# VH-VL binders against Chlorate reductase assembly chaperone protein (clrD), part 1

All scores and structures are predictions.

Target 1, 193 residues: Chlorate reductase assembly chaperone protein (clrD), of Ideonella dechloratans (p60001)
Amino acid sequence: MNTLIDNPKAMASGYLAMAQMFSYPDADAWRRLTENGLVDPALGRETLEAEYLGLFEMGGGTSTMSLYEGQNRPERGRDGILQELLRFYEFFDVHLNQDEREYPDHLVTELEFLAWLCLQEHAALRDGRDAEPFQNAARDFLVRHLAAWLPDFRQRLEATETTYAQYGPTLGELVETHRSRLGDQPQKSREMQ
Structure headers, positions and changes below count from the first letter of each chain, unless a header shows other numbers; antibody chains aren't numbered by Kabat.
F, E and O are the ipSAE of ESMFold2-Fast, ESMFold2 and OpenDDE, as the mean of both directions, binder to target and target to binder. V2 is 0.75 times the mean of E and O plus 0.25 times the DockQ between their complexes.
[cut] marks letters that were taken out.
The coordinates of atoms that the task and the answers printed are left out; those that the model quotes come from them. Centres of patches stay.

## First folded at step 14 (VH-VL)

Design b114
Fold by OpenDDE, look of step 14:
Structure b114 (fold): chain C 193 residues (1-193), chain A 120 residues (1-120), chain B 108 residues (1-108)
Amino acid sequence: as target 1 above (193 residues)
Amino acid sequence: QVQLVQSGAEVKKPGASVKVSCKASGYTFTSYYMHWVRQAPGQGLEWMGIINPYGGSTTYAQKFQGRVTLTRDTSTSTVYMELSSLRSEDTAVYYCARGSSKYGYAFDIWGQGTTVTVSS
Amino acid sequence: EIVLTQSPGTLSLSPGERATLSCRASQSVSSNYLAWYQQKPGQAPRLLIYGASSRATGIPDRFSGSGSGTDFTLTISRLEPEDFAVYYCQQYGSSPLTFGGGTKVEIK
């Protein structure tokens, strides 16, 4: 995916692809991954599942990595992070799917939210509406959340001897490209009530 | 030019091990999966396993589980196939082949093959 | 595993004739992850068709693939002298990857 993502729609697709990659590889997720060309089917779901569990779910496995922002930022405090994330989501009337049991600070949730913002931006631009609110939100969200903990997460991920390691650079580049596109604008105070 | 170059022919005794190398050039080594396929004399193609050169993840065909080991050296863009406990039935030409996402992970580039002969 | 059966085992034809090769799968191949390869004596296989019906880069138009589910066909519309070889089908949609037994296209 080395193509320079230069538009919000393409950016959204990138975030969704990453969201799929870092989702638990059940049968359905695996099918999506392979159909989208993210993983060679020959590797097998079992191999990827074992790696996922070892890296992200098993404290005694190959790695003690967490897919949750709150666990990756102990200095910030998970409760505070969760509350802030929920405010972000609520502001846009975005609701987490209760069936998927994903926490607000899960990497997949954050990626999907960014994808959603990008799609909203794209729609606004297409329709001649103001896209700035979505751009500002994405900027603030990246600075305050995903881009804050991703560098360290990426470093650890890329050091693993797993299939997931190769997606560290991809995710890093995606986020950096998005940040660059949005520019280094000062954080606008979000009415996060 | 994109190519896979394999090591030379091997002659081994039963019970021994053989290690065949496959050096990639002309493309980003870590961006493509590598497969191993063998072909016994006058026979068809048989898939042995896959390795992700980036992380080193592997999956083997059940038939070779416990006997085959795939490894990679990213610094030299080389994949290795080691087969242990060799038998006469292991006499074959062994191929490395690149799985390309461009073709849905079909094998678009092949090594020239390495002949492994197992004889007492 | 998915077993691929190719037929016929040998196909004897003359240059200029049409060749039709069959590959039958024991179960449905996911997303039509079916490839065709050509192999000449002493050479590695060469990718012809991927995704059941798409030609790989550089493959002549005379080669075409069709089929879905369990039945697949490779067609060579007009045999050229260089087309006389062994052809293999492969499924690469699920582990373990499997090949057909091959069809030898020989000159009559």
Scores: ipSAE 0.737, ipTM 0.891, lowest interface PAE 0.6, mean pLDDT 93
Fold by ESMFold2, look of step 14:
Structure b114 (fold): chain C 193 residues (1-193), chain A 120 residues (1-120), chain B 108 residues (1-108)
Amino acid sequence: as target 1 above (193 residues)
Amino acid sequence: QVQLVQSGAEVKKPGASVKVSCKASGYTFTSYYMHWVRQAPGQGLEWMGIINPYGGSTTYAQKFQGRVTLTRDTSTSTVYMELSSLRSEDTAVYYCARGSSKYGYAFDIWGQGTTVTVSS
Amino acid sequence: EIVLTQSPGTLSLSPGERATLSCRASQSVSSNYLAWYQQKPGQAPRLLIYGASSRATGIPDRFSGSGSGTDFTLTISRLEPEDFAVYYCQQYGSSPLTFGGGTKVEIK
């Protein structure tokens, strides 16, 4: 199931679908993937799990690629990235991932935060409230974090012979559509620095 | 316009292998999973396995594990099913079928079938 | 592995009659991903129903599916001459995928 439609609620749905796709496929996650049409149930959880582990979690440091922003941006230093991400999450008093296994810079955590921001934007627009804080946060978060590391991540992902490769273009289109509607360098993005 | 066209009938001896092709047209080949199903004479349908043509991921029914191999060639939009160590009980019509997320991956398009006869 | 048992094995009816076909699963079908296919001699199967109760595109209204969990039914409200065929149920909610043994609907 893949969405690239341009409104905040649809954007949130797209981000959540990708967060589900890139989560470790335990039994509960697998059920959600198949119920939402992201993977054919006939493939089997074990096949997808083997692909996940081989790409992202191979023991002994043999993983092909990483789901963590800091590991995809070694020149930036992961601790600094983590501190910036925590500032975003704490500013909105959100605790998106209660599983202590996931650091703030995990792809899933970043996608879920963007989904949350989109849902807040949607609610504000629906209720006639000010949506700008959520729009500005999403714009700044994309520029500083997800959009900064996604292009290289996509290139490597799309080159793999796995089920995950087919969602590289989906991630890219989702982020591109979102940034296009928000703008790259708005007057208000300086407020998050 | 959307169709799956399979290769022609095969006659084989026990112990041989067979490779059946399934060429897709009228849709984006790598966007849909492909399944293989066989039907012995006068019998029902038996699922053999699945391939995701995008990355080549496969899963096989346990009965066929070790004997069946699904592959694809994205440049020709073709999936291949190879069944090795053939036995007389492998005599069947073999179908490829497309799984569509529109239907929760129920099989919305089927190939015409390829008859494989295994006789000594 | 989920075993699907179809009944009856053969259903002999006349055109215009109502056909009721049963499919029982050995355990609950994940997400009610239960499909029905029609197959005529010398032809590939044709998808009729997906998700237990939804008609595939182009399938006439006389075909309807119902049921959940382990018990599923295909109903043909008024048989047409072209409906005399074999019908298979399939669970596609978990690997391995499995089919029922089929119900042959034949002209009496």
Scores: ipSAE 0.718, ipTM 0.898, lowest interface PAE 1.2, mean pLDDT 89
Fold by OpenDDE, fold request of step 16:
Structure b114 (fold): chain C 193 residues (1-193), chain A 120 residues (1-120), chain B 108 residues (1-108)
Amino acid sequence: as target 1 above (193 residues)
Amino acid sequence: QVQLVQSGAEVKKPGASVKVSCKASGYTFTSYYMHWVRQAPGQGLEWMGIINPYGGSTTYAQKFQGRVTLTRDTSTSTVYMELSSLRSEDTAVYYCARGSSKYGYAFDIWGQGTTVTVSS
Amino acid sequence: EIVLTQSPGTLSLSPGERATLSCRASQSVSSNYLAWYQQKPGQAPRLLIYGASSRATGIPDRFSGSGSGTDFTLTISRLEPEDFAVYYCQQYGSSPLTFGGGTKVEIK
């Protein structure tokens, strides 16, 4: 497991690792997972794929979980969530890949966006630019989106007897560390000063 | 100290089952994959399967499909290997081994081995 | 599965000599997920080399691994008395994991 360091760059790496983990494990994704040491190759892609499909795609045997925020927050309404997410992305000129059928409220999309914000923060700090816009966006995004539905998602995920269960705590810790770093008010990373 | 301690030697008859335990200590049990490898007398090493102790996910070598079952008890940090329908050819030393991400999931810690003898 | 062939089967050498062990894979090993283990009689294997060329913690520098793709080599620069053992290569980049047949390094 990647030792999460409390800095924007390391945090970005953490988010990207999680994004990879929760991506469909096709041949390329599997290669990335194993190369990055996220999964033991001996487990085999087929095993992970079966678990992925069983958990996230197949409605038949095991309680299906959704990787989409909108489906995890029915009280808020998926349309509203999607619109808000798109506004976040648009604000930063982040475009979803249509060819990959990326949905705005997919966990992977949200994780990649957070990774992107962290990288922008890191770059700003490195270059002596104002990092607050990225920090503020990350704070708002976490509160309004990922951190809002992640607790319930984790609860369900960690109750499963799958390889994915172990990544619940990892993702939770990452998000919590990020929230703690950002605090209630905009602040610069201590490590980048 | 990081160590894997296996259960004692077993003598079984053909057709019986054997269950070998591997108790882990000195590290976070659920953070490492566990593998089972056997070695017949005077022979090489043979991989049997893998278990993720966290969720209990398993993958077995095709040769052992249907006969081997890997399980874990997180409360005792113990992995179990059960092999059924034992044959004389199953006589071997059985090892549990930790796959370490530090080494790309090579086996950095081994149990002391459990001798399983299958004889009529 | 990936078949690993080790050669020679037995290597007879004297202390102080150089040992060269070969491991050939039937197909390319992904990301050079190749390890070398040492096994002494009555003991469990010990990890020596991982990732084809990296020494595990605590392994003396007289042990070195090299190679890529399908051809890998373990070298013991100067054999010590304690180095006489059986050595196995392993690929752990694809399921099922597989081991070579082993090379016995014995004292001449």
Scores: ipSAE 0.884, ipTM 0.957, lowest interface PAE 0.5, mean pLDDT 94
Fold by ESMFold2, fold request of step 16:
Structure b114 (fold): chain C 193 residues (1-193), chain A 120 residues (1-120), chain B 108 residues (1-108)
Amino acid sequence: as target 1 above (193 residues)
Amino acid sequence: QVQLVQSGAEVKKPGASVKVSCKASGYTFTSYYMHWVRQAPGQGLEWMGIINPYGGSTTYAQKFQGRVTLTRDTSTSTVYMELSSLRSEDTAVYYCARGSSKYGYAFDIWGQGTTVTVSS
Amino acid sequence: EIVLTQSPGTLSLSPGERATLSCRASQSVSSNYLAWYQQKPGQAPRLLIYGASSRATGIPDRFSGSGSGTDFTLTISRLEPEDFAVYYCQQYGSSPLTFGGGTKVEIK
């Protein structure tokens, strides 16, 4: 079902697949989910939509959860989290479009940013350019944001009786594989110092 | 090897219920959707519903909504199909089938079938 | 609900001949998620073709599928004795999943 991630392009595909999975399943999103093999079309968009709303918005049945980092980390304060995230996105000139994108701290937004960083790393390596800025940004972004809140989010998600539960381990594997590829610090930089 | 093994044939009276089991082996049970299909004598195939064994999510064909229930037991790698308020028209061979994302969720593995006969 | 109409109902042919089986959908099949299954008496169906035109693992190359939208075809280029069976098309691109009524390929 899930492929192992072993290079920046494959990492990007994994992050984009999960961004698609955790997007609200309107008709276009549903089409992409089924075309990409993330959900069996026989389940039906309405079944997945009911699970999405019950899990992330309306309650009823399983526990209600939030897809926003700031709501998962109340001790940090959401406004501070949003400002840090915006600095990451603006540094790389990644534009938020109010009509087509969630707030900066939405899980989908964070996953798409990591996918973008992986694609930039891939392009830099392919073209013989310096990939370090993208690698360092991904390392820092994971430590300060996605990896910081994902473990508790996963634990709650995986306890639900929904289609979304099965992708908790997938999210965890993506992040851990990415962090392992990046390491704690650049080795060549440390050796030069 | 990958297998789906179903419980044995059943004879029921109208108004009763039947519960057919489908035991999976040779693969990670919770990684694949399971479907149920039936085939009346001399007739074609009719889709009844789907279950995702990981979380238990189900969707049923409208014709069976309210009469069919799909459940699973992950500890035994088994899916169950229960059909209630049986009628003579429910006489059929019932199949479980695995949906694999490799084939866009076409049914790549089928159980051997379970004959359910409903008669007075 | 998408209704699938298969034709002909019965196809009487000899070994070595080409078989052409038709499946017509009442609406366009999403993502061309159209499958073909073979079923022999007393056996469960066997997946032959998925995605309208792709052969499942282990299916001989004499089986081919084609078509898109609402019109789909299964072709068996040279019938072998084991190919005399009933063939079903299925759309699996939208819920509820539906099957065609079948085409029986029988020995003449």
Scores: ipSAE 0.713, ipTM 0.899, lowest interface PAE 1.2, mean pLDDT 89

Design b114
Fold by ESMFold2, fold request of step 16:
Structure b114 (fold): chain C 193 residues (1-193), chain A 120 residues (1-120), chain B 108 residues (1-108)
Amino acid sequence: as target 1 above (193 residues)
Amino acid sequence: QVQLVQSGAEVKKPGASVKVSCKASGYTFTSYYMHWVRQAPGQGLEWMGIINPYGGSTTYAQKFQGRVTLTRDTSTSTVYMELSSLRSEDTAVYYCARGSSKYGYAFDIWGQGTTVTVSS
Amino acid sequence: EIVLTQSPGTLSLSPGERATLSCRASQSVSSNYLAWYQQKPGQAPRLLIYGASSRATGIPDRFSGSGSGTDFTLTISRLEPEDFAVYYCQQYGSSPLTFGGGTKVEIK
């Protein structure tokens, strides 16, 4: 959780771990969380599930807080946010997995997209291909989306009396480490093969 | 140096409550789960429950549900275990133990133990 | 609840001998999260082995763990005088956490 994530593969792992953490904790998800060391198994799946439902899906209609970017940025209009996010996913011909479909602006979806970009960057660098498109997309996506709403989300999350509160700082560290690696402007690929 | 220091021995009458403290030092208190385990004289170890000091989430073994309460004070890096409605079979040494993700949450650091005697 | 049964209850051996301690779970231990602890009289337990087979930091290499699923073993390759103690296995892969009843390793 406080390790230096200064290469694309390690960063993808961090984003995927957080995507798993903020997914609904069914039996398979719970097993992966405990195997990855994100939650002490002694806490029990039922305890984490109760916290998840209470925070994010209270009674189906009244949520304490939201996992959706659009609902965390009401002044921006969710439809506009969704449209912009779909342009990012469509540009790379990335199609959401239908089995676990979440809307494009769900935290898990945004984290998985960033992980995918990091994996593509890793593969490009390993193979001597141009990584710049993935780096530019990640920079723009962070500025326009995840990094834009994460601070407000973190403030509310970290104030809760739940297991999830401790991962607010982790999300922040991931995003800041990724942004610092990418810099403020598009960069040319510097890797040689 | 990393350590857990527990409060001193207690002698209690049946029906009373006891509150044992466990003060952490040498590490970031809120980054590690804390467990409580007891050991009756001449017997083995029995897990009582867990607290996450960051948010205060708890889970208790069913045997103790309704009698045990785990709390924490982040300003003093201290976890508390309170056991109510004491009876003679609660006579035991009570340990706090840290769960570390380094070991998959096996207990890498233990407090020295607090003897609670219920008699009279 | 997973019940852990340790055998033997007491193991009487001399220094230099190999100790083999058994821990059987009533059902498969999730992720092989099985730990071994050593406890000497008047002291708190000490973590030896985690994840069934990994030694904790600072534990001598004469201690080794093996097994998976429901059957686990702690081996002390050559007993030293400081190894005479009670040993407990623990499953920590599912709630509630449970311990075995212990195996006392004593001087013959």
Scores: ipSAE 0.677, ipTM 0.887, lowest interface PAE 1.5, mean pLDDT 89
Fold by OpenDDE, fold request of step 16:
Structure b114 (fold): chain C 193 residues (1-193), chain A 120 residues (1-120), chain B 108 residues (1-108)
Amino acid sequence: as target 1 above (193 residues)
Amino acid sequence: QVQLVQSGAEVKKPGASVKVSCKASGYTFTSYYMHWVRQAPGQGLEWMGIINPYGGSTTYAQKFQGRVTLTRDTSTSTVYMELSSLRSEDTAVYYCARGSSKYGYAFDIWGQGTTVTVSS
Amino acid sequence: EIVLTQSPGTLSLSPGERATLSCRASQSVSSNYLAWYQQKPGQAPRLLIYGASSRATGIPDRFSGSGSGTDFTLTISRLEPEDFAVYYCQQYGSSPLTFGGGTKVEIK
């Protein structure tokens, strides 16, 4: 998936694609994945589902992996991570769907949030509004959250013999491209606390 | 040039196993799925299975489940198809074919085929 | 699995004539993941059409694909001598991947 374009709109698309990839592959999710060309349909949903469950839920593979940041960063404590994430979301009036069991520190949630920020950035730029708040938020979010735990996550993911392994580098490149685009500006995350 | 080159013809006895290789060149090996298709003499095409060369994930047609094994060697850009418990009915030309996302994962590149003959 | 039925089994035509090949699916093919292949004796199949109606790179304009759902058609507007071959339809939108039984286009 050539989603690695250096503009906010393309970036958003990339994040959404990754969010889809790391979602549980039910019938609808599978349809979206195949329609977006992320997986060869001939592989079959059952195969991907088995890999998903084995990798992320049962830990029965070569490595136990979690899709939750809090579980990947025990040194920070999950509660603190969750609180900080919720502050990010709340700051922008982004509400998680409780009915869909969305957790603040789930990879998909974080990816969707980044996608959202990119879309807001794009809209602001298009309309001649100040995009800096969205850019700053994305920068801080990446540094404090996704980019912080992604390297270790990728290391484990890419070591697996699953379909998901190939998307480790893709996600990494996406995040790095985003970070590069945003530049190394001082973190303003304290203002959101 | 993008190409798939398969190993040579095989003659096997019933009950034996055969392993056919498919070497890819001219493109990024791990970026494309690989399929195996066979064709019995005078018959149509039959899909056997798929492998993702990146992670090695496989799915097989039910007919071949338990008898076919697809593997890959990323260092040599080669996919292997092993078929065990061979029967006379397994006599066919076996093809590897690349599934291309450019074409929605239709098969854009084919190997030249490997003839496998099973005879007593 | 999705069963693809091709008709006719054999089509006898002369050069310059129009060929119409049918492929019917036992159930709807997801996202029109239908392809057509040409195979000549002693050769591997060659991709002609993908996504039901899109020509692969290098395929002549005389080849066209149409259809949706369960009914698909390959049309060769004007047969060239090199077009006499066996044609297969394929669905690749669901596992297992399946092929039709093929239609042989032969010289009358």
Scores: ipSAE 0.885, ipTM 0.957, lowest interface PAE 0.5, mean pLDDT 94

